# Designs tried in a protein design chat: VHH binders against DegV domain-containing protein DR_1986. Part 33

Target 1, 281 residues: DegV domain-containing protein DR_1986, of Deinococcus radiodurans (q9rsy3)
Amino acid sequence: MSIAIVTDSTSDLTPEHLAALGVTGVPLYVLFEGQLYQDGVQLSARQLVEGVRAGKAIPSTSQPSPAEFAQAYAQALEHADEVLSLHISGQLSGTVGSARLAAQEFGGRVTVVDTHTVTLGLGLQVLRAAELVRAGQSVPQIVQTLERVYPQADLRFTVDTLDFLRLNGRIGGASALLGGLLNIKPLLVVRGGRVDAGGRVRGQKKALADLAEHVRRYVSQHGGARVAFLATVGGEEDRAAVRAQLSDLHFQDMGDHEIGAVVTVHAGPGAVGVALEPLSA
Below, E stands for the ipSAE of ESMFold2; O stands for the ipSAE of OpenDDE; V2 stands for 0.75 times the mean of E and O plus 0.25 times the DockQ between their complexes.

## First folded at step 14 (VHH; framework vhh_7sr4_2)

Design G1 (from J1 with M33Y; at its last look DockQ between E and O 0.94; V2 from the best seeds 0.74)
Fold by ESMFold2, look of step 14:
Structure G1 (fold): chain B 281 residues (1-281), chain A 123 residues (1-123)
Amino acid sequence: as target 1 above (281 residues)
Amino acid sequence: EVKLVESGGGLVQPGGSLRLSCAASGFTFSRYYMGWYRQTPGKQRDLVADITYEGDTKYGDSVKGRFTISRDNTKNTVYLQMNSLKPEDTAVYYCARGSTYYDILTGYDFDHWGQGTQVTVSS
């Protein structure tokens, strides 16, 4: 049976990238100064940061509705036998709940996955799922593969401030990092589908070195890796600095990615990170 | 309306066999994962076995090699063949339908359950 893949905009794969893969991306929303914007369609991460810096208001986000997912599923099922729908962690957003509710209308033809991750942690799962569809695997086989890969996957990053995570209620176990000394940089991970503490270092230079060393250790321990480099607006030079520290290392390069507007509301500008998966399942 | 009806339970001697059946109706059976769970009084339900709509199976550790889950999509029926039964297998056995939701950390969620059938293995 033919399989269509649906994901959401927090995968941080651009609409153009998703279109090239034949994957549907359902946008989440940013609410800013009383206006609602579709993530990556009506508002870029750069436009968000510029607007926040110019104004006094704090943005928020909202999930897609069940109706929006139902529309995406109905359209996908016009040309596919079933849908595999991959989403941001249910611990971070109600998005997977909206998708789950919509899926009930389709008689078992839509499988909804809580991926327990976000941004390119989700994006790498989407890319792998697309590869497995092209290889002729069934939905049960694909989800089993993703389940096997997940314990070996990492998402590790640093933020300029924990304030954005706190204001939007997604700080999770990273709250243990609050109240540190001046110039202490938090190191964060996604664990069990939520943000958690990965440590503290003194200064941005050491934070970037920690990210690079984490990649190097991972490659050594697993005999290779798929590596994506991430930044919110303002973190691009730091992302390049992390990559530069790894110029002698061989890995499957999954590219540089900009974290989109919805995730930026929660992570803030100036964030930088890496997403890692093993080469094979 | 989703309906799951178990049958085939009863009293059996240690080392004996039973075959449980679960008749399903009210949904497109061939599109859903199915499972068997069991519960002894005072304990939560434990996975016995589950089966994908393509026939791939998973078993709880205590029943591997002794129990076999199977399905017949033309009859909308899930079976549990239980061999080499032990007193520890005494429980109420429930047929369950998998939801359309998969949690990558914990696996399938089950959204509909039968009334259960008692299996008693005498000493």
Scores: ipSAE 0.566, ipTM 0.823, lowest interface PAE 1.7, mean pLDDT 90
Fold by OpenDDE, look of step 14:
Structure G1 (fold): chain B 281 residues (1-281), chain A 123 residues (1-123)
Amino acid sequence: as target 1 above (281 residues)
Amino acid sequence: EVKLVESGGGLVQPGGSLRLSCAASGFTFSRYYMGWYRQTPGKQRDLVADITYEGDTKYGDSVKGRFTISRDNTKNTVYLQMNSLKPEDTAVYYCARGSTYYDILTGYDFDHWGQGTQVTVSS
């Protein structure tokens, strides 16, 4: 049985990468200055950040409609027997809900997965799923593999401010990091499908060092890792700095990635992070 | 209309065996996961076993090694072979259709249930 993979734009995989994987991405939306924009299609992260820096109001985000997912599924099923649809945490977006509604129309041929992660956390799951499809695995086998991998996965990041997360209601457990001393940088983790506090440090330098140390520890604990380096607009240099601290470490380099507009709405400019998975599971 | 009809329940002595059947209709059976739940009065419904459309199985810890879930897609039927039954297995057993939704933390859900069949294990 042939399987088509569908995901959403919060995977932050580029169109080129999605195409190479044979994966269909459904864009979420950014409501910016009274207009709806498709994530990565009609509004880039850079455009968003430029607007925000220019004093424009912080936008909101919304999920694709069930109809949009239905269309994606219908198109996929023209060439595939089944669809595996992987999406951002339901605690962070209503996307999986929309997908579920759409899936009901396809007689069990569509499996919708809440991955309980976001950005390249989701992206890495999509990648692994694609690999497993190519390896001839079934949908049940694939989701079981993803289920095993998830507890071993790690998504960590730091932000310049918690204002974006707070404003958009995605701060989750990171609310514990609100307030405090000057020049405190939050260390955040996506765990259990929401943003949580991983700690706090004084200064950006230490925050970046902490990210690097997390990667180092992860690699040590797991005997290897897939490592993706993440940044929103404004965080590119910091991303490079994290990578530079790991020059002596051996891991599977999954590359540098730009966090898209939707996730940037919540993380803000200047965010930097890492997405980690084991090599095998 | 999705319909699930259980059969095969009854009274059995400890150590005995029962085979439950669930006849499904109203949907493409071969494309859905199926499962068995059980519930006692005043308690929550618990998953006993589930099976993918390809035959992969999962069992609750309390029934592992004693119960076997299987399916016949040609008959649109899912089965639960219960061996070495214990008094604590006494419950109403429900057939369930798996949802097409999968939660990476909790697994796939179920969205339809039969009327249930009583299983009583007593000396």
Scores: ipSAE 0.792, ipTM 0.925, lowest interface PAE 0.4, mean pLDDT 94
ESMFold2 (binder alone), look of step 14: mean pLDDT 80; pTM 0.808

Design G2 (from J1 with M33F; at its last look DockQ between E and O 0.91; V2 from the best seeds 0.76)
Fold by ESMFold2, look of step 14:
Parts: structure tokens; sequence; C-alpha cells
Structure G2 (fold): chain B 281 residues (1-281), chain A 123 residues (1-123)
């Protein structure tokens, strides 16, 4: 059977990249200045950061409705026999719940996955799923592969401040890092589908070195890696600095990515990270 | 309305065999995982076997090698062939339909259940 993949905008794969893969992205929303904006369609991460820095209202986010998912599924099923729908962690957003409700209308043709990750952690799963569809795998085979990969996948990052995570209620286990000493930079991970503490270092340069060393250790431990580099607006030079520290290392380069507006509401500007998966499932 | 009806239970001697059937209706059977669970008095239900709509199977440790799950999509029926039965296999056996919602940490779950059929293995 032919399979269409649906994901949401928190995958932080651009609409152009998703279109090239034949993947549908359903946008989440940013609520800003009393208006709802579709992530990556009606508001860019740069526009959001400019507005926040100008002292405008505190932004928040919301999930797509079940009706929006139902429409995406109906459209996908015009050209495919079934849908595989991959989404941001249910621990971070109600998005997967909306998708689950919508899927009930489609007689078993829509499979919804809570990926327990976000941003390029989700994006890498979408890319792998697309590869497996092209290789002729069935939905059960693809889901089984993603389940095997997930315990070995990693998303590690640093933020300029924990305030954005705290204000929007997504700080999770990273609350243990609150109240740090002067110049202490938090290192964060996604664990069990939520943000968690990954450590502390003194200063931004040390945080970037930790990210790079983490990639190096991962490659050694797993005999290779698929690596994506990511940043929110304001973190681009630091993302490049992490990559530069790895110029002697061989890995499957999944590219540099900008974190979109919805995730930026929670991570804040100036965030930098890496998303990792093993080469083989 | 999703409906699952088990049959084929009964009383059997140790070492004997039974074949359970589960007739399904109210949904597109060929698109769903199916499974068998069993429950002894005072215990939670435990997985006996499941089968994907692509035919991949999984078994509980205590029944592996003795039980075989299969499905017939033309009859909307799931079967459990139980061989070399032991007194510890005595339980109510439930047919279940798999969810199309998957949690990457915990896997799939079952969202609809039959009323059960009693299997009694007495020595």
Amino acid sequence: as target 1 above (281 residues)
Amino acid sequence: EVKLVESGGGLVQPGGSLRLSCAASGFTFSRYFMGWYRQTPGKQRDLVADITYEGDTKYGDSVKGRFTISRDNTKNTVYLQMNSLKPEDTAVYYCARGSTYYDILTGYDFDHWGQGTQVTVSS
C-alpha cells in the first residue's frame, strides 16, 4: 500500500524540504499580540524574536485542531492508501491528541505516533520514515524501526535563559537547573518526551564545546551518527562554531536547521543544539 | 459499533489442544492489529499473542512454541491454536483490537475487547 507521511511544524523541517519529500506539515500556532499566526506560514521565527525584543506581549502557542488534521488526512488519502502521522511529544503539546481524535474518522487508515521528541529530534524521525517509505516498508515495519531507534536518539541543546521554558510551562526536569551561579549555562536534553537537565557548564564557549564533544562521543559509541545542527534566531554563529569543532569527524550530515517560531516561543532566541540518531536501525 | 466475539473455549485435559476464534465486525478488520489476552482470577490480563495486519506475530514467554495466532481477513476472524495445554493456561481468554495510536516509548495498545471465553485445563 502507498503511504503518505504527515507531521507538524515543530519538526522544524521547512515547508520546502517537506514538499521535496512529499510530506505534509500541519502548522501549529503562535498567539502574539492577540492574534493567532500559523507557524512558518504567517509568522517567522525572526519576526517573532523582533517582536519580543521590541517589548510586545508575551507570546504563547497552540496546537492544530482535530478538524485541521482531519482535512490534512482526507487530502493525503486522495493520493495514498494510508497515512503515517508523526508528532511532537504529547508531554510537550496537545498536538498528538488532536491528531489522534482526527484519525478515528478514517477506518484504520491513519496511524498516529507520539514521537516523544521535538524539533529535529522529530525531524530526523520524519526523514527516516520517508526513507523507509521509499524503501517499500509497511507502516508496522516503519513504526517498529522508529521504536528501535528512539532509545538511541538524542537531542541536546543549550539556551540563553530558562525563562522561556518556565513561562510557558515546558521546563520539565530542567527546573533543577534554576538558580545557577553567575555565567552558568544549562545543558538540556529531551528525555522521556520532556525537557530535562543535561548538565551545567561555565560560559557559552564551554557549552558549545560540550555539544561538540557529545557528538564526538556519540559517533565513537555508535560507530557513526546522523547529525543535525540546530539553532533559534541569534544562535547561528554558535551553531557554526559547534560544527567547526567537528570538521575532522565523519558523520552523516543532516544539515543546519533554523528552529521555527513555535519552538522558539519555548526555547528563546540564542539556543543551539544537536539532534542525533544512529546510522542503522 | 466495534464487536468482538470469542468462541472455542472449554474443558480439556493436560496435553490437549483447543482452537479459539474471534469474530470481528463494525470496522475494517484488515487494517487493525489483533491480539489475545488472558486473565486468571485475581490477576491482571496478560498478553498471550498478537498479530499485525501484515502478519507479524508476537507471543508471551509462557506460550511461545505452544500457541499460534493467525488471522483470516476474508472472514474477519482471528484464531488462537493452543497446543500442549497445561493447567496454568486455565483462564478467560479475550480477543482485542489494536489501537492505531502508537506511543514510541510503550508501543501499541488495545482499544476494544470481547467478552471472553473460558479455557479450563484440568488434570
Scores: ipSAE 0.643, ipTM 0.855, lowest interface PAE 0.9, mean pLDDT 91
Fold by OpenDDE, look of step 14:
Structure G2 (fold): chain B 281 residues (1-281), chain A 123 residues (1-123)
Amino acid sequence: as target 1 above (281 residues)
Amino acid sequence: EVKLVESGGGLVQPGGSLRLSCAASGFTFSRYFMGWYRQTPGKQRDLVADITYEGDTKYGDSVKGRFTISRDNTKNTVYLQMNSLKPEDTAVYYCARGSTYYDILTGYDFDHWGQGTQVTVSS
């Protein structure tokens, strides 16, 4: 039985990577300056950041329609027996709801998964799912594997300001980090499908060091790791700095990734983070 | 219309056995996982066992080793073989169809239920 994988644009996997994986990405939307833009298709993260820096209002985001998912599923099912659809946390977006609604039209051939993560947290799940499909695993087997991996996965990041998360209502438990002393940098984690506080430090240097140390601890604890390095526009140098601190550490390098427009709307410019998974489930 | 009809319930002595059946109609049976729940008056409905469309099974802790869920896709039927029954197994047992939604934290959900069949284990 052949399986097609569908995901959404918040996986932050590039079109090229998705194509290489044989995965279909459905774009979310950014409402920017009164217009709706497809994430990564009609609006890049860089364009968004440039607009914001130019004084334009911080945009909002929205999920794809059920119809758009239905179309994606229909197309996938032209060449596959069933669809596995992996999506951003339902606590962060209504995307999984739209997908669920669409899936009802396909007589059980579409399985929709709330991954309870975002960006390369989701991206890594998609990657693993694709690998498992290639290995001949069934949808139930794949989701069970993902379920087993999820508690071991970690997504951590720091932001220049919490204003973006707060403004867009995605701050979650990180609200505990609001206020405080000058030059405090939040350490954030995506846990249980929402953004939570992982701590706070004084200064960016310490924040980056903390990210690196977290990776080291993770690798030590798990005997290895898949490590993806993340940054929004403006965070590239910091991402490189985190990577540089880990030059002596052995792990499976999943590469440098740019966080897309939708997630940037919430994380803001200059964000840097890491997505971690164990090597084996 | 999705329809699930349970049968096979009844009164049995402790240590006895029952086999429940659930006849399904109104959907492509082979594309859905199925499950059995049980509920006692005033209590929550609890998952007893589920089975994927490929035959992978999962059981509640209290029934592991005693109950077996199986399915026959040619008959659109899911079964629950209950052995070594105990008084605490007394409940209304419900057949359920699994949804096509999977929550990475909580697993599969169910979206349709039968009317239930009473199982009573008593001396």
Scores: ipSAE 0.783, ipTM 0.927, lowest interface PAE 0.4, mean pLDDT 94
ESMFold2 (binder alone), look of step 14: mean pLDDT 81; pTM 0.815

Design G3 (from J1 with M33W; at its last look DockQ between E and O 0.89; V2 from the best seeds 0.75)
Fold by ESMFold2, look of step 14:
Structure G3 (fold): chain B 281 residues (1-281), chain A 123 residues (1-123)
Amino acid sequence: as target 1 above (281 residues)
Amino acid sequence: EVKLVESGGGLVQPGGSLRLSCAASGFTFSRYWMGWYRQTPGKQRDLVADITYEGDTKYGDSVKGRFTISRDNTKNTVYLQMNSLKPEDTAVYYCARGSTYYDILTGYDFDHWGQGTQVTVSS
């Protein structure tokens, strides 16, 4: 029985990468100055940042509709026997709720997963699911593997300002970091499917060193890692700096990734981070 | 309408056996996870066993090695073979259907339930 994978644009795997995997990505939306733009289709992260700076407006985001998921599922089922649908945390977005409603129309052929993560935390799960489909695993076997991996997965990052998270209502437990002195950089994690505090350091240089040291500790503790490096627009040099600090370390390199427009609405420009999973499940 | 009807409960001596059945209708049975839960007075429902539509099984710790879940997709029926029964197995046993939704933190969701069948183990 053949399996199609569907995810959403917050996985931050590019359309080209998703196409190479045979994975369907359903775009979320950016709402800016009264208009909706499809993430990665009608609006890139760079276009978003340029528009925000030029327009001085505060964008927001919205989820795909159930109808949009139903269309994606119907199309996938023309060529596959069942669908595995992997999505951004339900604690961060209504996206998984839309997918769940749409799945009800398909007689049990569509399985929807709340992954309790976002960006390359979700992206790494999508990549692993695609690997497991190629290896001939069933949908129940794949979701059980993802469940075993998740407690060992990690998403750690720093942002230039907490303002975007605060104004868009996704600050979560990171609100404990508000009111820091100048040059104090927050370290953030995704815990329980929402943003949470991961610590504080003095200055950007130390924040990047903390990210790199976190990767080293993870590799030592787990005997290896799958590592993705990520940044919003404006964080690319910092992402490269984190990677450069790890040039002597061996890990499965899952690549450099740009955080897309929807996630950038919440994280702001200049963010940088790492997503980690164990090598084996 | 999704319908789950349990049968096979009753009174049995310690060490005895029972076989529970759950007749399912109103949905495509072969595409859904199925499970058995039980509830004792004053407690929440507790997982006994579940089975995927591919036949993979999982058991609660207290029943491993004694209970066996199985399914017959031609009869739309889930079974629970209960052997070596103990007084602590006394409970109302519920058949449950898994949803098409999976929460990676809390596991597979069950969204339709039967009315339950009483199992009483006493001497």
Scores: ipSAE 0.656, ipTM 0.844, lowest interface PAE 0.9, mean pLDDT 91
Fold by OpenDDE, look of step 14:
Structure G3 (fold): chain B 281 residues (1-281), chain A 123 residues (1-123)
Amino acid sequence: as target 1 above (281 residues)
Amino acid sequence: EVKLVESGGGLVQPGGSLRLSCAASGFTFSRYWMGWYRQTPGKQRDLVADITYEGDTKYGDSVKGRFTISRDNTKNTVYLQMNSLKPEDTAVYYCARGSTYYDILTGYDFDHWGQGTQVTVSS
C-alpha cells in the first residue's frame, strides 16, 4: 500500500527538500498589510522581517482552508493508496482542524496527525515519516513510531523579545517570563503542543551557550541525536555561534534551517533554536 | 449511515469468558481502526482495546493478557474475546470506529459508537 505524505508550510522544510522527500506542503497564510500571502510562496520570511523593521504592523497568520487540503489529498490519492498528513500543533494553529474536515471526504484514506510541534520539530517528524514510508511501514506503524519519538524530541529556542509571541497570542506558558530585569533572554521550549518557558538568562551569549549545553546533555542522555539548527532572519550569526560551540560533539547533523514567514510572525526576528530527536525510536 | 451493532454480551461467572461482536456498516470497514470501550453508570467511558486496519492492537492495562481484539474485514466485524472475566469488568461495552485523526499526545480518536452491550460478571 503506497503512502503519500502531506504537511504544511510551518515544517519549514524547503521546497527542494520536500520535493526530494516526495512530500506535499500546503502553505499557511500571512495577513500582511491587508493582503493574504502564502507562506514561503508569496511572502518570504525576509520580506516579512524587512517590512516589520520598516515599521509595518506585525501581521497575523491563518490556516489553509479545508478545500485546499482536500485538493492536496485528492491529488495525492491519484498516485497513492492513502495519505498521511502531518501538521503543526492544533494549539498553535487551526491547520489540523482544516485538514481533519477535508479528510472526512476521502473514506478513511487520509490520516491527519497533530504533531504537537512546529517548524523543524514538525520537519523532523515529516522526515522520519518519509523514511519509514520508504522502509515499507504502514500508516499505523508510522504514527505509532512518531508517538514514541515525540516524548524524546525537543524543540528549544530563544528570542530577542517576547512581544511577537505575546501579540499573536502564542506565548503560552512563556508568559511567566514577561517582565524582569534588563537584558534578560527567555529560554523557550515547545512542549505539549504549546510554547512554554524553559528558563531565562542574562544576555544573548549565555542564551546561546544554554542552547549548546542543552544539545550536549541531550546527546549524552540519548547516546546520540539528530540536531537541526534554526534561525529566523537576523539570527543566522547566533545560529552559527551555537553550532560552533558543538564542533567537538558527535551527532547527526540535520543542517541549518531558516524559519519561515508564518513562524517568524510569532517568533520574531533574531530567534535561534535547535530541534532534537533521537537517532532511533 | 455509519452503523455499529454490538452483540454477545450477557451474564457470566467470574473466571468465565465472553465473545463480543460488532457488525459494522455504512463505511469501508477495512480502512478504519476499530475499538471497544466500556462504561459503567456515572463513570467515564474507557478504552478497552483498539485495532488498526493492519491488525496492530492496543489494550488497556486492566485487560492486558485477558482480552483479545480482532477483526474480520470480510465480515465487517470486530471482535472482543474476553477471558478470565472479573466483577470489575462489568460494564456496557461499546464498539467504536476510529477517526482518521491521530493525536501524537493522546493517540487514537474515535468518532462513532454502537448502542452498547451489557456485560455482567457476577457469582
Scores: ipSAE 0.740, ipTM 0.911, lowest interface PAE 0.4, mean pLDDT 94
ESMFold2 (binder alone), look of step 14: mean pLDDT 81; pTM 0.816

Design G4 (from J1 with M33L; at its last look DockQ between E and O 0.93; V2 from the best seeds 0.78)
Fold by ESMFold2, look of step 14:
Structure G4 (fold): chain B 281 residues (1-281), chain A 123 residues (1-123)
Amino acid sequence: as target 1 above (281 residues)
Amino acid sequence: EVKLVESGGGLVQPGGSLRLSCAASGFTFSRYLMGWYRQTPGKQRDLVADITYEGDTKYGDSVKGRFTISRDNTKNTVYLQMNSLKPEDTAVYYCARGSTYYDILTGYDFDHWGQGTQVTVSS
């Protein structure tokens, strides 16, 4: 049976990238200065950061509606036998709930997955799902493969400030890092579908070294890795610095990625991180 | 209206066998994961077995090698063959349908349940 993949904009795969894969991306929204903007369609992460600096307002986000998912599913099912729908953690957003409601009306042809991750943690799952569809796996086989991979997947990052996560209610277990001394950099992970504390170090240089060393340890422990490098606007030089520390290491390079506007509302500018998966499932 | 009706329960001697059936209606059976759970008094429901619509199976640790789940999509029926029954297998056995929702940490959510059928293993 032919399988269409649907995801949401928090995968941080660009609309152009998703289109090249034949994957439908349903945008979330940024609420800024009284207006809703579709993530990655009507508002880029750079436009968001520039607007926040200019307007001094604090943006928020919202999920797609069940109706928007139902429309995406109906369109996908015109050309496919079933849909696999992969989404940001339900612990971070109501997006998967909207997708789940929409899916109920399609007679079992739409399977909705709470991936318990975000940004390129989700993006890497989408890429792997697309590979598995091309390899001829069924939806049950694909979700079982993703479940097997997930405990070995990592998303690790540092932010300039915990304020964005705290003010927008997504700080999770990282609240244990609040009240740090000057120049203390938090290290964050996604654990159980929520943001959690990964430690802290003194200074940005040590934070970037921690990210690079984490990749090196991962490759050693697993005999390889698929690695994506991430940054919000303002973190691009730091992302390059993490990559540069790994120039002697062989891994499957999943590329440099910009974290999109919705995720940037919560992570803030200047964030940098890595997303990791094992080479094979 | 989703409906799941279990049958085939009863009283059996230790070492004996039973075959449970679950007749399904009100949905496209061939599109859903199906499962069997059991519950003893005072305990939570425990996975016995599940089977995907592609035929892949999973079993609880205590029943591996003794129980076999199967399905017939032309009859909208899922089966549980229980061999080498032990007194600790005594429970109410429930047929369940997997939802269209998959949690990557916990697997399929089960959204519809039958009324259950009693299996009693005595000496």
Scores: ipSAE 0.619, ipTM 0.853, lowest interface PAE 1.4, mean pLDDT 91
Fold by OpenDDE, look of step 14:
Structure G4 (fold): chain B 281 residues (1-281), chain A 123 residues (1-123)
Amino acid sequence: as target 1 above (281 residues)
Amino acid sequence: EVKLVESGGGLVQPGGSLRLSCAASGFTFSRYLMGWYRQTPGKQRDLVADITYEGDTKYGDSVKGRFTISRDNTKNTVYLQMNSLKPEDTAVYYCARGSTYYDILTGYDFDHWGQGTQVTVSS
């Protein structure tokens, strides 16, 4: 049986990468200045950040409609026997709910997965799923593999401010980091499908060092890793700095990635992070 | 209309065997995970076993090695072979259809249930 993979724009995989994987991405929306924009299609992360820096109000985000997912599934099923649809944490977005509703119309041919992660956490799951599809695994086998990998996966990042997360209601357990001393940088983790506090340090330099150290520890503990380096607009230099600290470390380099507009709405500009997975489940 | 009808329950002595059947209709059976749950009065319904449409199985810890779930897609039927039954296995057993929603933390959910069949293990 042939499987088509569908995901959403919060995977932060580029259109080129999605195309190379044969994966369909459904864009979420950004409500910016009273207008809806498709994530990465009609509004880039850079445009968003420029607007915000120019004093425009911080936008909100919304999920695709069930109809949009239904369309994606219908199109996929024209050439595939079944669909595997992987999506951002249901605790962070209503996307998986929308997808689930749409899937009901297809008589069991569509499987919707709450991945309980976001950005390249989701992206790495999509990648692994695609690899497993190519390897001839079934949907149940694939999701079981993803389930095994998930507890071993890690998504960590630091932000310049918690204001964006707070404002948009996605701060989760990171609310514990609100307030405190001057020049404190939050260390955040996506855990159990929500943003949580991983700690805090004084100064950006230490925050970046902490990210790098975390990667080192992870690689050591797992005997290797897939490592993706992440940044919102404004965080590119810091991303490079994290990578530079790991120049002597051996891992599977999954590349540098720009976090898209939707996730940027919540993380803010200048965010930097890493997404980690084991080499094998 | 999705319909699940269980059969095969009854009274059996400890150490005995029963085979439950669940006849499914109203949906493409071969596309869904199927499962068996059991429930005693006043307690929560617990997963006994499930089976994917390709035959991969999962069992509750208390029934591993004793129970076997299987399916016949040509008959739209899922089975639960229960061997070495114990009094603790006494419960109403429910057939269930797995949803096509998968939570990475909790696994497949179930969205339809049969009426249940009573299994009583007693000397």
Scores: ipSAE 0.836, ipTM 0.937, lowest interface PAE 0.4, mean pLDDT 95
ESMFold2 (binder alone), look of step 14: mean pLDDT 81; pTM 0.819

